VHH binders against Leucine-rich colipase-like protein 1 (LRCOL1). Designs and how they scored, part 12

Target 1, 137 residues: Leucine-rich colipase-like protein 1 (LRCOL1), of Homo sapiens (Human) (a6ncl2)
Amino acid sequence: GYGPQKKLNLSHKGIGEPCRRHEECQSNCCTINSLAPHTLCTPKTIFLQCLPWRKPNGYRCSHDSECQSSCCVRNNSPQELCTPQSVFLQCVPWRKPNGDFCSSHQECHSQCCIQLREYSPFRCIPRTGILAQCLPL
Key: E = the ipSAE of ESMFold2; O = the ipSAE of OpenDDE; V2 = 0.75 times the mean of E and O plus 0.25 times the DockQ between their complexes.

## First folded at step 7 (VHH)

Design m03 (from j08, 14 letters changed; framework vhh_7pa5_2; at its last look DockQ between E and O 0.04; V2 from the best seeds 0.00; counts 0 for: pae E 8.7 > 2, framework grips, placed apart)
Fold by ESMFold2, look of step 7:
Structure m03 (fold): chain B 137 residues (1-137), chain A 121 residues (1-121)
Amino acid sequence: as target 1 above (137 residues)
Amino acid sequence: QVQLVESGGGMVQPGGSLRLSCAASGFTFSSYDMSWVRRAPGKGPEWVSTISWSGGDTYYADSVKGRFTISRDNAKNTLYLQMNSLKPEDTALYYCAKDEYPLDFTDYDYWGQGTQVTVSS
């Protein structure tokens, strides 16, 4: 085949129709436009950009890019949620300071949650020990 | 002069329940995290449970999780340990301990005699 005829034979799907490639759509924009996991022909922005819909704060996420805030973190929840960013630390998950009680390494800013003696509670401690997880950075 | 007086121990059959109490004096009880520590015959001390100063957070050793409940009454300066589904391996002398953190990451003050819990047929 020929270049111009190949262009004329392209599909011209309307807004909301399923697609796999931008070229299938009249909008030339095939992207996620809702919570549904499949791509649909969508309108471009007023700046002619083909941008995916992103989740508001509070929605379950797996990656920062899914969120309008660009921040997908696990704070005090068993799952990651889209969360507003702090201007200073962006998407750094809150973690407990040294000395706080803990049940796992991940809870601590130091990432070190250990029981130093059998009669002591587990606490976040500084990375000054010899354990692999708690070696100095 | 810190004083901690444990009570409520005794002899009980496997599967039974006991409630331990710890009367605190000589310090501002509501400002300190509190722990229960036990010492089984022939063994060293073992951490059992910890409760934050406000009572909002509780922590448990894996061996007691789901069976023991720590609580406190800051108005009465009293720490409690509700012990359910007791097993022979829970036999120990139980101490309440004032948490000295942040001065020392690893140590408690221990006061009084402790209260004996004995679980046997």
Scores: ipSAE 0.012, ipTM 0.493, lowest interface PAE 8.7, mean pLDDT 76
Fold by OpenDDE, look of step 7:
Structure m03 (fold): chain B 137 residues (1-137), chain A 121 residues (1-121)
Amino acid sequence: as target 1 above (137 residues)
Amino acid sequence: QVQLVESGGGMVQPGGSLRLSCAASGFTFSSYDMSWVRRAPGKGPEWVSTISWSGGDTYYADSVKGRFTISRDNAKNTLYLQMNSLKPEDTALYYCAKDEYPLDFTDYDYWGQGTQVTVSS
């Protein structure tokens, strides 16, 4: 019995040819080069996963997946930017900056909401050091 | 003994720039968050900026946001503050601080002698 003839999709584009989708390429890999306005079919090696080009740090973004860091957040800008992740920095939606009133650690960019004095309001405090975690007084 | 030595202050015209440095010694610099604080004449101390131990996270007061940039070189045990677009209101003595509570200046572990920044026409 003739096994299912792999429909030689004769329409597959070769390496280096412009593409829009991975499926258009013989390599099943269509990626954008940062230097090229168009996506091209790229070779797929054993160790190379077909990943689209992602934005470097400092670029405006809308989703985490757009960034090389896999993190799109509002930090010091009114806009969301691709940011590097540190050991204590999780890629989360915008949080309150330092000094703002808070009710939980999760509300703060620093993930630290504490009272500095007895009977004082809770405020977001920048404590992200390896030796200094957000601990209540 | 913990030592913090600030430098780089001076007199500049409005719109000018300065870069402050803080040389740290006597502790594992790379393990601690570091901050800049300032004290203007006749005013209480004001928190300016904080950088995480790794440099991966930075924080700024609203008054300096977009104009100042905090950075660090852990290999050199040095903290920096790049100040651009300086205003007369930025005139103050600037301190480098090893800080647990930046909003409560009484809780600073260590700070240096400060470096004077004067912005005037």
Scores: ipSAE 0.009, ipTM 0.266, lowest interface PAE 8.2, mean pLDDT 75
ESMFold2 (binder alone), look of step 7: mean pLDDT 82; pTM 0.838

Design m04 (from e01, 15 letters changed; framework vhh_7zox_3; at its last look DockQ between E and O 0.16; V2 from the best seeds 0.00; counts 0 for: pae O 7.7 > 2, placed apart)
Fold by OpenDDE, look of step 7:
Structure m04 (fold): chain B 137 residues (1-137), chain A 120 residues (1-120)
Amino acid sequence: as target 1 above (137 residues)
Amino acid sequence: DVQLVESGGGLVQPGGSLRLSCVASGFTFSSYDMGWVRQAPGKGLEWVSSISWGGDTYYADSVKGRFAISRDNAKNTLYLQMNRLKPEDTAVYYCAKDEYPLDFTDYDYAGQGTQVTVSS
């Protein structure tokens, strides 16, 4: 005897059909392309992780969660951009490089903001070669 | 050659205001931090204020809340708005290109200066 055919859940949307939630799709994957006006059911593959749309590299961001890379950082620009995660970048809060103006140790990559001389502005300084190093202001 | 030309100094009464300007040439102004330093009679050079290439502003405690630094990159111009001036603010004010390590007393990247005199 032919076992009961699994009732095709006709309520699920097929690949390419508009969706709002992953559960609406037979693939359990509803994704959006920034260029598309609507989210569509997409095949769930190893390469296509069914995640909410995130901004690609080079786009302006305010939080890491906005980016596909999960990394929103500043480099030598006034704006934070989605950036690929790398061993060198290590997606951490942006810190000022050596030589930059600072008002607290926390602003600097070196975590060291000091006044080198009297009447000089405070600068981020490497934690090398300075005996007094990073004393609180 | 780097050139910095200050203007806007003068004689003012205590509590008065002045606005200094500095026109820069000979380098990419927008790419550098800029600042103001001053030298009062009988004193050494004193840092007053700086502005980063990104627009971050910094002030000496002696002028904080009274002075405002700004820049117009399109005009290659640095400004210092000085309000609530005090006799202690009397000095020659110099526009300076800010470099690391920053020590304005040992560097030769300041303009000719503009005299600010605060007196009753």
Scores: ipSAE 0.017, ipTM 0.269, lowest interface PAE 7.7, mean pLDDT 76
Fold by ESMFold2, look of step 7:
Structure m04 (fold): chain B 137 residues (1-137), chain A 120 residues (1-120)
Amino acid sequence: as target 1 above (137 residues)
Amino acid sequence: DVQLVESGGGLVQPGGSLRLSCVASGFTFSSYDMGWVRQAPGKGLEWVSSISWGGDTYYADSVKGRFAISRDNAKNTLYLQMNRLKPEDTAVYYCAKDEYPLDFTDYDYAGQGTQVTVSS
């Protein structure tokens, strides 16, 4: 005969747990969910598709397929980055919003990348006031 | 309740290496930016390194090229590989959780710290 439906009996793993097979996951979706190369239990999309995670804008990439935008281009950087795609399907320049981690002024939409406190990382901040290197243009 | 538990500190000779670990619990680790800060004797806190939830890494100039931050989201663990250690690296190292974009400057939580001592 037939065995019991094993997917319900096996689907014990929550989001973010390592897996090999879809049925190990409560989500029934075992795919890449981060930059780590291993598959993890992942939520399906609102269309019930089990899709691999892709990099958001600003992440380093080698191929368009790594990016949510399908745009992996050299843009204000010596390395290729995921950038937005316009309604005309052209890859457009991207700069980080305020609050994002940064390494240089040029990465930021504000063009201001500083460390506000000694224990804080460098972040894109609004150009304001007496921050001399980040005074308005 | 958010908990961050650092380990891996110790006494090492100049030029040596240490690997710090930070095990996180009480939150969805993979959704948060994480970092390391340190406090040397008689000094204020100093940012060392950060890693975004998507894996981009950032370093203070004083450690760039010598330290490597990484994360293992499956193990809820943050790492700091410290190579070519100098006496100036002597400090208590804290693992920290960041709730970007809610806070431009501060980490939300820090662990209890682990002592790193670099001396002859």
Scores: ipSAE 0.023, ipTM 0.540, lowest interface PAE 7.0, mean pLDDT 76
ESMFold2 (binder alone), look of step 7: mean pLDDT 83; pTM 0.850

Design m05 (from k14 with T53W G54S S57D; framework vhh_7nfr_2; at its last look DockQ between E and O 0.26; V2 from the best seeds 0.00; counts 0 for: pae O 3.5 > 2, framework grips, grease 26.4 > 24.2)
Fold by OpenDDE, look of step 7:
Structure m05 (fold): chain B 137 residues (1-137), chain A 123 residues (1-123)
Amino acid sequence: as target 1 above (137 residues)
Amino acid sequence: QVQLQESGGGLVQPGGSLRLSCAASGFTFSSYEMSWVRQAPGEGREWVSSISWSGGDTYYADSVKGRFTIARDNVKNTLYLLMDSLKSDDTAVYYCAKDTYWEGVEYYSMDVWGQGTQVTVSS
């Protein structure tokens, strides 16, 4: 007699149970169902791609990859926030305005980071004027 | 009266460390960017480091990058310069300076300086 096949109780978590990895779920899908970072086992559907959780718009971010929009931008705020990508909003690194400290030309909106005096810090400077020689740092 | 007073300088061997302090008074310290500038014997003044008003942004000259750390305590109205891995070339008088904020000006300058503190790196 073929003994009862020990159903390897692969303790996969059911739908709605908390999870950390896709493999924990019977559905092989662990994803966030809300704007809150709560990951639960979810059914796989044509519309549901089992992707790592990303922050929605308005959340503080450090990198574009953290955001659902793939766009982490500083919009006249001291903080970088996940923002929707639009025709008008290109997800480019924030560049410093004139007057701000800088360490490279690329850091400045003007693409010009220069030391005005030998004992002065480097600052973003407009490319206009006799003093605006954007020499290599 | 706006005043800056440096301290913490001294004689140290190469590879040693020092911590400079700059006590600020007479102005709203937390509202201004601050900088360290040094002057070696026979040389002009050289920018060393700057820090934003909040301390969130720090900047360094290439000559001190990776060795020096600028910091500030806005509660104590104090600017700091942590100097590690000191070299003979770091010998100088170190000044703390207050940056000037001018509306509509496309560049910034330093308007207040301390008396300086001597740092000597010698074997």
Scores: ipSAE 0.030, ipTM 0.495, lowest interface PAE 3.5, mean pLDDT 81
Fold by ESMFold2, look of step 7:
Order: sequence, then C-alpha cells, then structure tokens
Structure m05 (fold): chain B 137 residues (1-137), chain A 123 residues (1-123)
Amino acid sequence: as target 1 above (137 residues)
Amino acid sequence: QVQLQESGGGLVQPGGSLRLSCAASGFTFSSYEMSWVRQAPGEGREWVSSISWSGGDTYYADSVKGRFTIARDNVKNTLYLLMDSLKSDDTAVYYCAKDTYWEGVEYYSMDVWGQGTQVTVSS
C-alpha cells in the first residue's frame, strides 16, 4: 500500500516547464536555459550533464562562468562583457556585430556606426564601396 | 494587437523635469529594443534615446545626453524617459517606438509607434 509508487510522479515535467528541483523534470535537469532568470526543465548534454545556458559575446556579465567564452572582462567600456577567447585561452576584444546600437565607429566590428534616418538610432552597418567608407547602402 | 501608449507629458518651466511612461501590450516586451522619438511643431521626427531589450545598454542623441535617462521595466512592460533640465527646444510630441533591427531591412526597425504625449517647456 504505501510503496514508492507516488514518488515516480515527481519526474513528470517536460522540457521547458518551470521547476525548482531537478527531480521535477523527466530530464532530471532543472537549470537556466536562456537569459530569463527562471529555471526550466532542460535537456542534459550528450555527456549526461545538466549544464546552465551561458551568455554569448557582448552580453553583460559579472563572472567568467556566465559566458560561453569563459571571458568576462572590461572591453572598452565601464561594464564587464562576455568577450571571445583566443586559441591561446586569452580574452580578446569584442566588437559589436551589424545591427547593434552604437555610439562610435570603433564600437562596431565593421567600424561603421551610422544613423540611417533622423528618427532612427545609430547602428553598426556593413561598410560599402571600394574605399571602405561608412556610407549607407 | 501590438499597442504602445505614452503618458506623463505636460507643461513645465525651463529647468524643470518630467517622467514619460509608455505602456506596452500585445507583444513580448522583453524581447525588443525600444526607443523614444520626438517631433517638434512643423518638423520631422527626431530620435531621442534607445535602450537594449535587457535594459543594460542605453543610447542618447547628443542634444539630450546628460539630461535625459531612458529606462525599462520588463516585469511591468513599461518604458520610461526621465527628462531633467528641460529647455524650450525640448517642446515636442514624444513617441514610444518598438525598435527592431533585421539584417538587410534596416529602415523598418521602428515598426510600431504610440499615439504620442505632448511636452511643452515654456515660461
């Protein structure tokens, strides 16, 4: 009568459902899987590890462990950001990709920070032309 | 339907302050960059400020830098513009805009606009 049958219901939640403990999930893995602060039932890795999602380059961080790159450093800004890691395990500067908000040409990988319309913000835009000038497309 | 509603505008003396709010609904607010844009009487619309989806990065036009502060509350789905040290040149209708960039479609980045809220700075 009072066997362990009821405890099997503790592992009922599927991928993406909110959880507090690993045991609530069929995956037995309750962790961060996005920038949202909520833990969700998440697939384990191919090595059966329950690993949290980590931030890509350009995201604000406080500790190296938050970053996919394992690099949380001050780039050329007052805040620490996730930056790339070289093949020599060194943290390298990160530049914003096309489409990101910017304030100066030097923030962009393209070296081009342009306001396309008077009502639009400045964004990193691909360089065009043979002179590699920052001109609108 | 996606909706943006601005509020908090009004009449203020030069040097005064105002706090604008923009209530958002009909979309996942925390997934989008947001902007404030203003339009003075008889003029075109002018970018004022933008904020990243997380609120971690903020950007300002040179004309308002140091005086205005953009902020967002992703729990309440609300965008804010805190305006301080207001000048007569700041008189305009202020619009809240949903601001997304899609590679190759740059000129569609502001695809939804609010109705606007009037800010008047006069003695």
Scores: ipSAE 0.289, ipTM 0.759, lowest interface PAE 2.7, mean pLDDT 79
ESMFold2 (binder alone), look of step 7: mean pLDDT 79; pTM 0.800

Design m06 (from j08 with G33A E100S F105W; framework vhh_7nfr_2; at its last look DockQ between E and O 0.03; V2 from the best seeds 0.00; counts 0 for: pae O 7.7 > 2, placed apart)
Fold by OpenDDE, look of step 7:
Structure m06 (fold): chain B 137 residues (1-137), chain A 121 residues (1-121)
Amino acid sequence: as target 1 above (137 residues)
Amino acid sequence: QVQLQESGGGLVQPGGSLRLSCAASGFTFSSYAMSWVRQAPGEGREWVSSISWSGGDTYYADSVKGRFTIARDNVKNTLYLLMDSLKSDDTAVYYCAKDSYPLDWTDYDYWGQGTQVTVSS
C-alpha cells in the first residue's frame, strides 16, 4: 500500500544546510554537528532517532548523555570518559582493585573499603570468607 | 635520598586558616600518592588526607572533610594541605607521608619531620 506520499515540500533544506527545526530538513533531522556550532540538517540513520552529536568512546565527558554509549564513567584515570556499556547494557562505574584508595565500599571491586590502622588511608581490601568483614572502624 | 620537608605550621585562632606545604625530593614525586597524617598530644597518629599521584582523586578523614583541601604540584614536587575553619581539635603535628603503594598499600615508607599546628584562642 502506497503510504501517503508525504508531499516533498520542495522548500525543505538538504543535508548540511543550516536549520532551526527538524521539519525544515528533508531528513526531518536538525541537530548540532560536532564540526560547527550551528544546527544542520543531518541524515537519519535507519535505526537512529534524530539525536545530537555524542562523544565516542575515549572522550572526556561529564554526563552519560554526552556519550554515544550513554555511559560516562571514571576508570583508572582521573577523568571521566565515554565508555562502552557492559554486556548487561548498564553503565557500571569502574571499581578499584585491592590496595587502591577509596572513600566508600562501592568504589572497590571487593566492595570493601576500610582503614587497617588509625593512620592508614582507606584502602580497598579483599574480603576473606572467614575474618574480613568489611566493617567500619 | 628521599626527603620530605613540611612547612607552614603555626599558631592560629579557631576559625582561622593555614596552608601547609611539603617539599619532596629524592624520588619521582609524580609517581606516588601522598598523604597527610597528624598526631595530637597524647594521641596516636591519625590519617588526615590522601591524594592520588595525578591529583585527580582526593580523600579525607571525616573529621576534616569539608574544611581541609589536599593538593599537589607535580612540577614543583610539592604537597599542600589547605586548612580552613580550624578547630582546637586540629592541634597536632602534621606529617607529610609518601605512600608505599604498591609495595605496601597499608603504610608509608617515608615521613617528614612534621610541622606544628596549634589552634588556640
Scores: ipSAE 0.189, ipTM 0.650, lowest interface PAE 1.7, mean pLDDT 81
Fold by ESMFold2, look of step 7:
Structure m06 (fold): chain B 137 residues (1-137), chain A 121 residues (1-121)
Amino acid sequence: as target 1 above (137 residues)
Amino acid sequence: QVQLQESGGGLVQPGGSLRLSCAASGFTFSSYAMSWVRQAPGEGREWVSSISWSGGDTYYADSVKGRFTIARDNVKNTLYLLMDSLKSDDTAVYYCAKDSYPLDWTDYDYWGQGTQVTVSS
């Protein structure tokens, strides 16, 4: 038998049939078209683009591009979730205000989590006047 | 008239356990974060652990992480520190401290009298 090679009789599959390559489909479009991870022969858009389905807000993600919102963040969650963008189309995680307890710089709006005194907990503080203290813990 | 009273300290051998309590009165306990701070002989005060007002978030110094557990009972107005696997370096006076966030978050506004913990062979 043959080693790995392209299928003969390409472009035979209809919408909804499993595929691995665009060329297998009559639509020339093999992509994810639902929450299920399998690629299927899918209609192109009205602009003849073969675009994958994107996840609504609240679905688990690994990259911004998986999300309809183009925003995949994990501020206080064990896993990243698709999240709405801000009113200025920015993908920023919520961060703690000054004075709140923290364990890392990234938790804070100021991006500065330090212990001011040995008897104090680590807190989010303003970055004013202590740049050396805002370097990594 | 804020009052904080620690108890439960004592003498224990290395590897032993103690539970500290802090009875709080004179303020709405459930509205404030609380901390444990300790002072070893000849040293300054050192932060040990903190807990949010609801008890939902807890924080620990690296030196006690995995060995100490902070907890609170907002019905009894009591803060706890469960100490396991005690070491000689844990010997100190332990203080209960009331957080002042968001009003004045750079320091504690009230401290207890302290309770002595001594870990010795």
Scores: ipSAE 0.342, ipTM 0.787, lowest interface PAE 2.3, mean pLDDT 79
ESMFold2 (binder alone), look of step 7: mean pLDDT 80; pTM 0.809
ESMFold2, look of step 9: ipSAE 0.320; ipTM 0.765
ESMFold2 (binder alone), look of step 9: mean pLDDT 80; pTM 0.809
OpenDDE, look of step 9: ipSAE 0.014; ipTM 0.245

## First folded at step 9 (VHH; framework vhh_7nfr_2)

Design n01 (from m06 with W53G L103S; at its last look DockQ between E and O 0.01; V2 from the best seeds 0.00; counts 0 for: pae O 7.2 > 2, framework grips, placed apart)
Fold by ESMFold2, look of step 9:
Structure n01 (fold): chain B 137 residues (1-137), chain A 121 residues (1-121)
Amino acid sequence: as target 1 above (137 residues)
Amino acid sequence: QVQLQESGGGLVQPGGSLRLSCAASGFTFSSYAMSWVRQAPGEGREWVSSISGSGGDTYYADSVKGRFTIARDNVKNTLYLLMDSLKSDDTAVYYCAKDSYPSDWTDYDYWGQGTQVTVSS
């Protein structure tokens, strides 16, 4: 109930411990703070706000609200991913940065997926025009 | 002190199977992508397959796609290559290699010493 002993124990949970209510945590902040869907005691922001973590671009999602961008779309992928939002407030496909593994040009932000040497994997690389099938954009 | 040690090579008949293993130590295994690269007698090294640090993404050369499976066990720090439907063209020394990404874009910064796979009657 309302006893002092019960309140004191509830306010002593540290960062990363499971919780249901803000007051269970030393931080007074019980929210989602990672890919795990359950709530954990979490640090507040420097403005003392208790905010849920949101997924960066490229992370798998089910709802727009999971994403920092507010965009959860399916785009040449078997599952929905968090994607950027354009200046016209439209969800834009997320593409891999330079250096990341790829299977096709369209996966890459650079639009350029190349195997530079026989022993190399295919990677997204800057648009250099080295290979005929890799077109500048 | 990074160390990569391959094992599981040997002599097999065409159509046979082998499982290669690569024991890794001296680095945080799960943080880095890993690759298999092979070298046939008298040939240059050829990329075979790659796997992301988490194991969620896999990539294969066209020559092995559908026949080989790359996997990793991040608890045991071990990389695997399951090779099925082996052909004489698969005869080579197979190396495991630690990818340099995301630290930079060079291909590999460490290699194992290799394990021989020979496909013949």
Scores: ipSAE 0.421, ipTM 0.807, lowest interface PAE 1.7, mean pLDDT 81
Fold by OpenDDE, look of step 9:
Structure n01 (fold): chain B 137 residues (1-137), chain A 121 residues (1-121)
Amino acid sequence: as target 1 above (137 residues)
Amino acid sequence: QVQLQESGGGLVQPGGSLRLSCAASGFTFSSYAMSWVRQAPGEGREWVSSISGSGGDTYYADSVKGRFTIARDNVKNTLYLLMDSLKSDDTAVYYCAKDSYPSDWTDYDYWGQGTQVTVSS
């Protein structure tokens, strides 16, 4: 299907690696990636059940269990999105990636919202330097 | 309730063509992206193709690109898969799948029962 043709491998594939059959995976679980073209090795529960593919950050979710991060958080829209966890296992509010329009630093993952040009919209940009400055470089 | 019913499968020789259909009901069809997923014997599920709610965007697995065409009729609430130049490796049960959210490609919440496609000499 996706990528090269199926080959018989003697070695097992790890979690997150592409697969076509359960037997290819060390976990003995090969699950479809619902976003598109991949089936991946997924973990198996203690009850020998294959865990479904979990959504990465930024994708819509209804429950924490849907997310790789185990965090489903409502953002500024009516949608809930998968978001990262803090070191304290707290779900972090969704923040805009670089390039997105913003109105404040707090909206951005980088905590930097600046105008790239005069009279241009504000956008999230990465922080630069050891001082973590928001420079339009 | 959401219902998806595939049809059009069958036995065909290599190089042949088939047209699959999926009749959808129980939801606003045009609001959701739809996909075809197949499963061959002894294999995992394999994504085949997807189409946006409006039909404006189409996506294909590399294995079927150039041979398969996904389409939809939002008036008839029907999803199609035109399969040309069929190969033995295309043998599988083909499922119609509904995306979980409008304008979202991240999950499927409903599946059809599938239709068998067998490509053999």
Scores: ipSAE 0.017, ipTM 0.289, lowest interface PAE 7.2, mean pLDDT 83
ESMFold2 (binder alone), look of step 9: mean pLDDT 80; pTM 0.806

Design n02 (from m06 with A33H W53G L103S; at its last look DockQ between E and O 0.01; V2 from the best seeds 0.00; counts 0 for: pae O 9.2 > 2, framework grips, placed apart)
Fold by OpenDDE, look of step 9:
Structure n02 (fold): chain B 137 residues (1-137), chain A 121 residues (1-121)
Amino acid sequence: as target 1 above (137 residues)
Amino acid sequence: QVQLQESGGGLVQPGGSLRLSCAASGFTFSSYHMSWVRQAPGEGREWVSSISGSGGDTYYADSVKGRFTIARDNVKNTLYLLMDSLKSDDTAVYYCAKDSYPSDWTDYDYWGQGTQVTVSS
């Protein structure tokens, strides 16, 4: 499931983590989330300006503007998620993460959907090796 | 209709303890992450704590870490906030908040009316 990652260290907070002051964030930017009544760590621009908080990849969205990637793409479910942009600034279709059930390679972020065991469900797995093969470990 | 109702607030001395409850209805409670948010007089709303739908993951603001404990009972559709070692700075209206979507931690769509917590000697 998607959720905030607990950073084990008492150090600076990452992007998307709750904050009260800029100094709490590794980015040195703590900005209000317009969608929620709290502040979150956000990226800093090359001009040292704090960006408004936007959802990282994997988060549910309704509009492109909600996402850091500026891409809100419909999932296999009736829900939309923030997804990366390609080098051509095109929104990458949502793909299933590793471990998720799949029916084809194209469904997986890794582009690898394999059956790990006989009669087991197909799952997305990472590509392995220099040749990026879809082999079970 | 989604409903959230906070209770358990009150006046307590510094160092004291309170237990807040939030009764939820009108949605599949266990499917949504829940949060506590507070608002002190003259201040904006501040995130306090969040808990995953299953209750397996909990998160706390640094200001309350080690003192507050968030919990939930998915059978009773109730969210809790155990507050220990209360400080004057904890004085605020405490709100229960529902995440907008399953597995979304940053968007709230419903709020309770809030319960007042006052920490004073």
Scores: ipSAE 0.008, ipTM 0.283, lowest interface PAE 9.2, mean pLDDT 83
Fold by ESMFold2, look of step 9:
Structure n02 (fold): chain B 137 residues (1-137), chain A 121 residues (1-121)
Amino acid sequence: as target 1 above (137 residues)
Amino acid sequence: QVQLQESGGGLVQPGGSLRLSCAASGFTFSSYHMSWVRQAPGEGREWVSSISGSGGDTYYADSVKGRFTIARDNVKNTLYLLMDSLKSDDTAVYYCAKDSYPSDWTDYDYWGQGTQVTVSS
């Protein structure tokens, strides 16, 4: 032989071992596997894709790609958070579910923050009625 | 089996301070929102303050905002209400209440027996 020589970069690192490149891993997948920022050898998905772990709703984020929902949005929060995506693939601001405590309509998914009885706290209430209005009591 | 027991009430002069405590048992305290509710003589019950299960979110009625501070210790299973700058209008029996959220959300499911706070007019 005369011809180009291939470089061998063989590694047999198992799942969970620290890595810098995909080729270091038996899985050929070196990516973020938790909230910790360092990359680890990780199994590929059932579609043979090497995908990073993504944050659930409510976690602090900087980019849409960090979130399972693909939505990193700020609303009624001091910082950007992973939020749900609507059925029309639009990011919605994270807002409190029905029953949770609130101080303003804008905090609630329902856009309704009502005190139902004088002894009750203000809480997020589902909208009802033909006009879908949030009526103060 | 749920028990809520308030303490720390008493007689205090206007402008004075009190710290109310509510010892909780019989449920996973840190999983539930908690509230303070008061009842002045001859009147209905009035919401005072609420705190999330984790303690990260606090809420106050306008009449007490800036004067009262709600807190919880999820290790000791105790809810607190720190009351400063007390006024005669604060005279009431103070109850701690376990919120039904997240299991339900329509009401409180348990109440303490109350502790009397009297501001000496």
Scores: ipSAE 0.433, ipTM 0.815, lowest interface PAE 1.8, mean pLDDT 80
ESMFold2 (binder alone), look of step 9: mean pLDDT 81; pTM 0.815

